# Ledger of designs, part 87: VHH binders against q9y6x5

Target 1, 379 residues: q9y6x5
Amino acid sequence: LPPKLLLVSFDGFRADYLKNYEFPHLQNFIKEGVLVEHVKNVFITKTFPNHYSIVTGLYEESHGIVANSMYDAVTKKHFSDSNDKDPFWWNEAVPIWVTNQLQENRSSAAAMWPGTDVPIHDTISSYFMNYNSSVSFEERLNNITMWLNNSNPPVTFATLYWEEPDASGHKYGPEDKENMSRVLKKIDDLIGDLVQRLKMLGLWENLNVIITSDHGMTQCSQDRLINLDSCIDHSYYTLIDLSPVAAILPKINRTEVYNKLKNCSPHMNVYLKEDIPNRFYYQHNDRIQPIILVADEGWTIVLNESSQKLGDHGYDNSLPSMHPFLAAHGPAFHKGYKHSTINIVDIYPMMCHILGLKPHPNNGTFGHTKCLLVDQWCI

## First folded at step 3 (VHH)

Design m12 (framework vhh_8h5u_2)
Fold by ESMFold2-Fast, scan of step 3:
Structure m12 (fold): chain B 379 residues (1-379), chain A 121 residues (1-121)
Amino acid sequence: as target 1 above (379 residues)
Amino acid sequence: EVQVVESGGGLVQPGGSLRLSCAASGFTFSRNDYYMGWYRQAPGNQHERVAIITRGGSTNYPDSVKGRFTISRDNAKNTGYLQMNSLKSEDTAVYYCAAGEYGWDTLYDYWGQGTQVTVSS
């Protein structure tokens, strides 16, 4: 039987939540598996970009999902969200479920992972659910476990996505201990349900399970707003994305727009596309706009209005508040091993190794994850 | 406080039309800095998204309603709309409006109470 892997994402699960809250079920999972304390995600630290980086091993400039809101200057298309079924946005990379289906007689299954309900290079996940936020975790889990046990050709790669704690992180902010404690306890109970379901169905001993996330969360405030209307009149540009990374398409001379913005706030960095820091790997794609504004951690860019958002993400990927974690359990993984940091792009080549797949060219480094794996020689 | 309130639901014959309205408070559409979507839940079926409009004015629809439903917004009235044409019995559902600052990452936290649409002869 080929090896099997289930990849689970809890959106917006900041790494240091593990140190500030109790997770009895997750801690039992980690005790018999591995923990990576911090995963350094890609810039911009947002949902669609990072979920696609996990499954492609590529930086955003290479896989083409460069933000949750995008404009392509060559084709003049606008990207709406994960319900935008146009393969155009997703076709700049080959995600792991496509590779899994094409290299051997294998199937993939998906419960709501971004991109899995889109045909990419004419290949859609063998089993999938159309994105719908109102479908319960239990229903997603029931479908995934059914497909893992009752598929021909066999499902060897499965994904499961859940919107929390991101939605509550935005609503309450990560510093709201009372509300976040309630939300995180519910997530821990869902992890307990997942483990029990896999044990009951006889899947647990032979299935590799990765639990991770795409980004963290930081506290925002009405005292930390950058009013873009105070810098520049809206008639000079088209706004493609606003906060905390603003994507500006000039309607006049680019240098003139840049000069109006560059000294507007001490809490915002303004970059011409060619001057975006190399460490972001956020430059070489037509969907990256001519001017990018990057707010400092906890600052919100607004258009002469208050923000209701108490937590946010999208900030500099060097910030620990933006980092998720990775926990894993299964026959491929050591038991009780703790690792400090990997890059989010390193997850893809590791998963390819576990599944016996030849990875497409990618930005990950297999050596960074080798100490997690029982079949690798560790330094 | 961010709040959305739906109106315009009702009973309509197959092939008919309805226009749903979504009145927003606590945020504005005046500079297209908010996302808005329409979702529905039919009896015995899963909840599904039927339309979204982004900050930039881009729209998206599933195949089941594409060409029949049109989402729009009136920034001056701080109101979003769903124009539903060529209605089918399968369109019978409770319709919900949702809104947020950052697309789908926050869209789900700002939901209306729902409005019933019944397509029947």
Scores: ipSAE 0.000, ipTM 0.262, lowest interface PAE 14.5, mean pLDDT 87

Design m13 (framework vhh_8h5u_2)
Fold by ESMFold2-Fast, scan of step 3:
Structure m13 (fold): chain B 379 residues (1-379), chain A 121 residues (1-121)
Amino acid sequence: as target 1 above (379 residues)
Amino acid sequence: EVQVVESGGGLVQPGGSLRLSCAASGFTFSRNDYWMGWYRQAPGNQHERVAIITRGGSTNYPDSVKGRFTISRDNAKNTGYLQMNSLKSEDTAVYYCAASEYGWDTLYDYWGQGTQVTVSS
């Protein structure tokens, strides 16, 4: 049999949730599999950038999805996460499902993972669903398991995306114990449903399953706002992205715009593109704007208005609050092994190894994940 | 010293069969270390991939040889094979074994010197 892999993402699942809440189904999964306690994601710590980094093994400056809202200075195109089907935005990298279909002559399946409803390098996931947030987890699971069980050529790579706990994290904030407890219990129940469905269909024993996330969540407040309108008039710039990382395209001299912004608030850093810290790996792409503002953890950048967000992400990727986790189970993985930390870009070369694919050049290091795998020497 | 060496080539009549061997030395030819492929080159043509087997055991063949050629590995013997059945005159070429290590910048890191296969009456 060819190896099979199902990659599952629960958007905005902060690693620290595992220690603060009970997850009986996830804990049972981990008991017979592996857990990576913290995954260091890429900057900026947003949904589309990090989901694409998971499946390409690349930093955002290299794969080209540098934010959930983007402007490309060369082509003058605008990108919004509400309409992301233009292949132009996704073509700077080759995601794993494309490699799977082209190298192995096998099928891929996708339920809502960012980019899977887009033809990338003229290749679209063999089976996919057009993105629609209203489609239930159960319907996504039904489609994925049908495709895994009844496909020719066989589906060897499948992916499943769910919007929670991110949506509730934004609405209630991660420190709202009552609401977050309810949301996270529902997610644990969905994990239980996933495992039970795979067992009932005879898929569980031979399937590798990875459960991970793209980022965490931090608490915000109406007492922690940065009003951009108090520092600079709207006529001086075009706003490409707002919070917590603002992307500024000057309409006048760049230095003049920078000077108006640099002393705006003690709770954000203002960078000319060439001065962005090297550790972010967020500089070498035409979609990264001439001036970038980075708010401190828990601070929200606004335009002369209040923010309704009680939680947010996008902040510095060194912050533990921005980190997700990774759990995995299946024939490729050890049982009962805990690992402290990997980089999110390391997931791609690990998945390529499991599927027997030659990875495209990437920023991940296979050595960082080899201790998770039964077929690797880890002393 | 890292090396792959092909053997098993020769002259065969149309409809006949041959099994090529690829012996690896200086590295482990395991399912988890390398993927292995067979390529061929006829005079005047570029290299053509005829079979690949990945670290996970997945195989791939172009339509020109699909159903006639079978690639396999014996990790204990550190040797790969290409079983060629129902040979045609169009299969006449120098056959190369190639092995690629995970994470290298090229599709194939280690190439053999080739073994001649001639299909003629």
Scores: ipSAE 0.000, ipTM 0.103, lowest interface PAE 22.0, mean pLDDT 86

Design m14 (framework vhh_8h5u_2)
Fold by ESMFold2-Fast, scan of step 3:
Structure m14 (fold): chain B 379 residues (1-379), chain A 121 residues (1-121)
Amino acid sequence: as target 1 above (379 residues)
Amino acid sequence: EVQVVESGGGLVQPGGSLRLSCAASGFTFSYNDYYMGWYRQAPGNQHERVAIITRGGSTNYPDSVKGRFTISRDNAKNTGYLQMNSLKSEDTAVYYCAASEYGWDTLYDYWGQGTQVTVSS
């Protein structure tokens, strides 16, 4: 029988939540598996970009999902949460479910992972659910486990996405211990439900399970706002994305727009596209706009208005507050091992190895994750 | 503080076997909460890891010793072991036991004094 892998994402699960709250079910999972304490995500530290980096092993400039809101100047197309089904946006990379189906003639299954309800290179996940936030975790899990047991060709790669703790992190902020404690306990209970369901169905002993996330969360405040309208009139530019990374498309000369923005706030860096720091790997894609504004951690960019977000993400990927974690259990993984840090792009070549797939060229380094695997010499 | 003490080293002919022991004490947590590893250092060379065993009993070896060396642990006795079979002259080194909370991705905090293994003809 071919190896099987279930990849689970809890959106916005900041790594240090593991130190500040109790997770009895997750700790039982880790006790017989592995824990990576920090995963350094890609810039910008947003949901769609990082979820696509996990499954492609590529920086955002390479896979083309460079933000949650995008504009392509050549085709005049707009991308947003409400218009993400056009294959055009996803076709600059080959995600692992496509590779799984095409290299090995195996099936893939998906419950809500970004991109899995879109045909990419004319290939859609063999089994999938159209994105709907109202669908319960239990229904997503029921479908995934049914497909893992009852498919031909066999489902060997499955994904499951859950919107929390991101939604609550935005609403309450990560420093709201009362509300975050309740939310995180609920997530730990869902992890318990996941393990119990897999055991009940006889899947647990032979299935590799990865639990991870796309980014963390930082506290925002009405005392930390950057009002763009105080520095530049909206008639001079088109706003493609706002906060904490603003994507600016000039309607006049780019240098004139840059000069109006460069001294707007001491808590925001203003970059011409070619001046974006190399360490971000956020420059070589037409969907990256001519001027990018990057707010300092905890600062929110606004247009002469208050912000409703008490927590946010998208900030510099060197910030520990932006980092998620990775936990894994299964026949491919060591038992009771802790690892300090990997890059989020390293997950893809590791998953390809577990599934016996040849990875597409990618930005990950297999050596960074080999210490997690039983069939590898670590050093 | 945690202390580890190696024993079982000695002189052996090529093709022979040795069993090294690592007795551990002074833990603030149970022995079974620590990873146990074996390293070796030949004259003029850097330390090389030859085996690791995790809290749950998973093991890892380099190709140079895989199939010849076996690491194990007895959590009730706070003791780790390295069974070395089919010894070669290249295995001649000082062997160190190490205990770590974080496995092989960080520096080991607790090293023994080492035990000499000499394989000669």
Scores: ipSAE 0.000, ipTM 0.223, lowest interface PAE 18.2, mean pLDDT 88

Design m15 (framework vhh_8h5u_2)
Fold by ESMFold2-Fast, scan of step 3:
Structure m15 (fold): chain B 379 residues (1-379), chain A 121 residues (1-121)
Amino acid sequence: as target 1 above (379 residues)
Amino acid sequence: EVQVVESGGGLVQPGGSLRLSCAASGFTFSRNDYYMGWYRQAPGNQHERVAIITRGGSTNYPDSVKGRFTISRDNAKNTGYLQMNSLKSEDTAVYYCAASEYGWDTLFDYWGQGTQVTVSS
């Protein structure tokens, strides 16, 4: 039988939540599987960019989803609606579900993973749900398990996306232990429901399951605001993305805009595109704007207004608060193995190996994840 | 009560070999409910992992000891081993056996008292 993989994402699941809260169902999952304690994600540490990096193995400058809000200077297209289904934005890379359908003549299934409701290189996930945040986890799980059990060609790659704990992390902040405890307990119960459903349907023994996330969360405050309107008049630029990484498209000379911004706040760094630190791998794409502003952890960039966010992400990917985790279980994975850190781009070549797919050129290193796999040995 | 106790340390000449043993009590390797590692600590340093064997029997080594050290377990004797070959003066340290049922914050929950390994001429 062909290998099968279910990739599950809980948006905004900060790695150290595992240390501060109890997860009995997730702990049972990991006892007979593997845990990677920290996943170093890509910059910027936002939902769409990192979800696409997981399934392509590419830095954002290479796959083209460089932010949740984007502008392409060459074509003059805007991506500011999270429900934008223009393939243009997604066509700079080949995600794993497309490769799965084209290389092996197998089916893919998707419950809400970013990009799966978009035809990419003229290929859309064989089974998918149009993005709708109001659809319950149970309905997403019911569809995924139905498609895993009842498809021809067989579904060998399936994805499942859930918006929590990100939505609550933004609303309450990650330091609100009372509210976050409630949210994280519900997530652990959903993991229990997932495992139970797979067992009841006879899928558990032969299915590889990865549970991961795209980024973490840090505490924000009304005391940590950067008012961009105090730095520069909005008539001098077009704002493509705001916080915590502002994407600035100048309406006047770029150097003049840069000079107005560069010393405005001690709590943000201002970069001309060519001066963005090489370690971010965030330079070589037309959708990266001529000037970017990077706020310090916990600082929010605003336009002469207050922010309602008590938590946020998008910050420097070296920050532990921005890191998610990865847990996995199944015939491809060792039992009871803990690993310290991998890069988020390493997930893609590992998944290709599990599925028997030839990966497209990517920024991941298979060697970083091979210790997790039973058919590989670390020596 | 879960305990691990190291033995087999001592003084050896450079290029020599030594085998450390880790006897476990209060649990059994045959249940696959624990995994085990060897760590070492030289004066002034934090614990450095030198070998790990997982609940499923997988092994890992850092580059500093790859090809020289081998970790193994004997489930019937409830004992883990670290075979150390081609010993160097830089291998001089207190060696600790550590075991874990499961933990997120640390790889190992239970530590032995340590056994001294000295490599000198």
Scores: ipSAE 0.000, ipTM 0.172, lowest interface PAE 18.9, mean pLDDT 88

Design m16 (framework vhh_8h5u_2)
Fold by ESMFold2-Fast, scan of step 3:
Structure m16 (fold): chain B 379 residues (1-379), chain A 121 residues (1-121)
Amino acid sequence: as target 1 above (379 residues)
Amino acid sequence: EVQVVESGGGLVQPGGSLRLSCAASGFTFSRNDYYMGWYRQAPGNQHERVAIITRGGSTNYPDSVKGRFTISRDNAKNTGYLQMNSLKSEDTAVYYCAADTYGWDTLYDYWGQGTQVTVSS
């Protein structure tokens, strides 16, 4: 049998939730597998960018999904929720399901992972669900397990995406212990359901399963707002993305817009594109705007209005609050091993190794994940 | 241009020994970011890993060859080796030397052309 891998994402699962809440099902999974306590994601720490980094091993400037809202200066195209199915936005990289289907002529399956309902380089996941947030976790799990068990050529790579705890993290904030406890308990129950179903279907012993996330969450407040309208009139620029990383397209001289913004708030850094810190790897793409504003952790950029968010993400990727975790179980992984930190771009070459695929050029370092794998040594 | 060239293959009787060599040009095995491995392919089968050595000198072998095969590298000679002892008919295959980095900044698997090992009475 060819090696098989199921990649599961719980959106916005902050790494330190594992320390502050009890997860009996996830802890049982980890006890018989591996845990990476912190995954250093890519900047900006947003859903679409980081989900695409997981499956391509690339920084956002390289894979082209640089935000959840984008503008391409060369083609004059806009990316929004309604445009996310245009292959143009996704074609700057080759995600692992495309590689899986083309290199090995095996099948891929997807339940809602960003990009999987889009033909990328003329290749769409063999089995997929069109994105719809109203579809239950159980229905996603039913489809993915059916495809894993009943496909020819065999499904060797499968993905499963769930919107929680991100939605609740935004609504309540990560420090709301009562509401977050309820949400996280439900997620742990879903992990229990996942494991039980894989066991019942005879998949558990031969399937590699990775449970991870794209980013964390930090507490926001009405006391921590940055009002752009107090510093610059909207007639001077087009706003491509707002918070916590604002993407500014000047309608006038760039230097004039920069000068109006640079002293706007002590809780926001203002960068000309060429001055964006090298450590962000967020500069070399036409979809990165001429001026980028980066709010300090927990600060929200607004346009003369209050924010509805009590939690947010998108902040500096060096912040522990922005970090997810990674847990894994299966024949490729050690049992009972705990690792401190990997980069989110390291997941892709590790997954390629597990599946026997030749990775496309990427920014990951295989050596960072070798200690997790039974066929490797970390000396 | 990075190249690896295998040598040392041939015909041996069951129970015999062979030492395969992998000569590298365009890179060195002394680089800390290179894994080196030996892989084999028998007719009708897929490639399988036979031995791997990490930058720190740690080795790993599948149970089928453990105790019989030894991988090593001589960084001063820019050469890797596979010492094969107690050879069996099922060890008959084309043997490939491969080198890759700890990171993937480009699509590069440095593979040799292979060397035939035949174990026959």
Scores: ipSAE 0.000, ipTM 0.109, lowest interface PAE 21.3, mean pLDDT 86

Design m2 (framework vhh_8h5u_2)
Fold by ESMFold2-Fast, scan of step 3:
Structure m2 (fold): chain B 379 residues (1-379), chain A 121 residues (1-121)
Amino acid sequence: as target 1 above (379 residues)
Amino acid sequence: EVQVVESGGGLVQPGGSLRLSCAASGFTFSRNDYYMGWYRQAPGNQHERVAIITRGGSTNYPDSVKGRFTISRDNAKNTGYLQMNSLKSEDTAVYYCAASEYSWDTLYDYWGQGTQVTVSS
């Protein structure tokens, strides 16, 4: 029978939540599967960029979703809303559901994963739900399991996205143990519901399931604000993205804008595009602006106003607070194995291997995930 | 026998509208088990895809027709449609309905015989 894979994302699930809170359902899942304790995500550590990196195996400069708010200097287009459905933004890469449908002539199914309600290279997921945050986890799960059992050609790749704990992480901050404990217990219960549903439908034994996330969360404060208006007048630039990575499009001489910004705050780094650290892999794309500001962990860039966010992400991808985890269970995976770290771009070639697909050129390294898989040699 | 048959083509002036229909027989669109697509071919050109509707009801259009053409299906009537608005002279072509169980890009299983659309003053 052809292998099947369900990829589940809980947005903003910081890796160290696993050590600070109890997850009985997730721990039962891991006991008979694998755990990667830290996944090093791509820079910028934002939702849309990292979700697209998971399914393409590419750095943001290569897949073109470089932020949640973007401007393309060549075409003069703005990505003004994270729900923008213009295929232009997504066409610089080929996500795994497109490859699955084209190489094997099999179906893909999607419940809200970023990009799955957009035609990419004129291909959209065989079954999908238009993004709507009001749709319950249960309804998303019902649709995915229905499509996994009742499709011809068969659904071999399915995705499921949930907005928590990211929304609550922003609202309460990750250090609010009382509120985060309640939120994370609810997520653990949803994981229990997922496993129970798959068992009841006879899917559990033959389905590979990956549970992961796109990024973590760090604590912010009204005591840690960078007021951009105190650095530079609005007439000098167009603001493409604000915090914690500001994307600046100069209206005057670039060097003059840079000089006004570079000494404004000890808690942000100011880069000309060509000076962005190579380790970020965040330079070679027209959607990356001429000047980028990167706030230090926990600092928020504002425009002469307070911030209501008590938690945020988007910071340096070397920060452990920005790292998610990966857990997996199924016939492709070892049982009871723990691995320390992989790169988020490594997930794509691993998934291609499980599904028998030829991966498109990518930035992942299959060798990094070999020890998770039963059909590979781990020496 | 499995087949699809197009209708609704004709002569229209620039800026006009036409609605093409694709009637399926020998199979059903129940549960959206089939991909449906519209292709066109002008003399001397290769077939060009102008619209698809996937098994789950999702639609795709190339930039040349986006915002002007709308594909839909009525599973109860076993019929697919292409609504064409703001027609231009370059839309002149023979339009083909295609259906596939497995893929909607290059290997459609069932093709209609085509219906002529002429946009001329």
Scores: ipSAE 0.000, ipTM 0.096, lowest interface PAE 23.9, mean pLDDT 87

Design m3 (framework vhh_8h5u_2)
Fold by ESMFold2-Fast, scan of step 3:
Structure m3 (fold): chain B 379 residues (1-379), chain A 121 residues (1-121)
Amino acid sequence: as target 1 above (379 residues)
Amino acid sequence: EVQVVESGGGLVQPGGSLRLSCAASGFTFSRNDYYMGWYRQAPGNQHERVAIITRGGSTNYPDSVKGRFTISRDNAKNTGYLQMNSLKSEDTAVYYCAASEYAWDTLYDYWGQGTQVTVSS
């Protein structure tokens, strides 16, 4: 019988929240499953890039979703803040739901995961919901469980996305213990609801469930602003993305723009595209702009304005504050096993193995996740 | 479906006052995920932020209008206001109301159609 996998993301769930708050439902899930304490995500540590890296196993320069706001210099297309549904942006990689449907005669289901409401390589999830933040977790869960139970051909891969704790992390900041405690308790309750629903429907014992996130969160402040307008006039460049990684498209000589921006702030690094650190794997794509500005942790780049963000992410992926966790339960996973760290790109080849799919070439290393799996030799 | 509509613009003498209103539909100002601001654009110029107010009532103004403009909100009426005092010819612009929310790491702005303010003799 074909294995089944449900991949759940709670956006912006910083790994160290697990140490600072109580999660009784998540702890029960982990006790009979596995926990990876830190997942090292890809740079830039943003929602769209990292969600696409999870399902493709690729760095952003390879899968093409290099930011939440993008410009493609070859085609002159803009990826807008309105979540443009143009397949062009997503076609540089093959996400796992496409592989699942094309490689095997199986269905995929999606509740709000980034990219799942877009046809990619002329393939869309067999069952999906158009993105709408107003749709409750319960409605998303009801649809996913219905599709897992009632589909022909069977749904073998399903995704479920939830905007918290990211939205509250931005609004209150991760150091607001009162508000974050309330939000994280609600998330733990939703995990309890998820497990209970799967048990009630007879799905729990035969379903592999992964709970993960795309990035963490760090505290921001009105005392940590970088005013780009103080460094360079708007007439010299087009701004493609602002904070905490600014993407600059020069309207004059690139070196001249670079010289105006370098030394602008002691809390920001300025890179010509070819000088971007190799460890970021953020260079080889036409959607990466000629000049990139990278703010230090907790600093916000602004255009002669205050920022209302009390928390943010997008910072250097070496920062522990930017790291999410991964927990998993099901017939493919060991029980009661704790692992220290994996790379976010490692999730894709592990999921392909669980589903019996041949992975597309990817940047993940299957060996990093072997110890999580019952059918692999480890220790 | 989310819409903001500005009103209260017009012609005024230098030193005069105007109050702009921003009526919102499809969202509410009492929501934790929204805040509002006023922006202006004079012919041939980039837009400029003139005031912002958070859900909790905290405000910010650039030096060009600080002490002359006051932003406020009435959550029960789902309406925001910009009180403009001691108006100068440099304040002549189309004024836009914007409301913002966080979703998918992005600050989504909902903009009104604008209301013209002209300060001249």
Scores: ipSAE 0.000, ipTM 0.170, lowest interface PAE 16.3, mean pLDDT 87

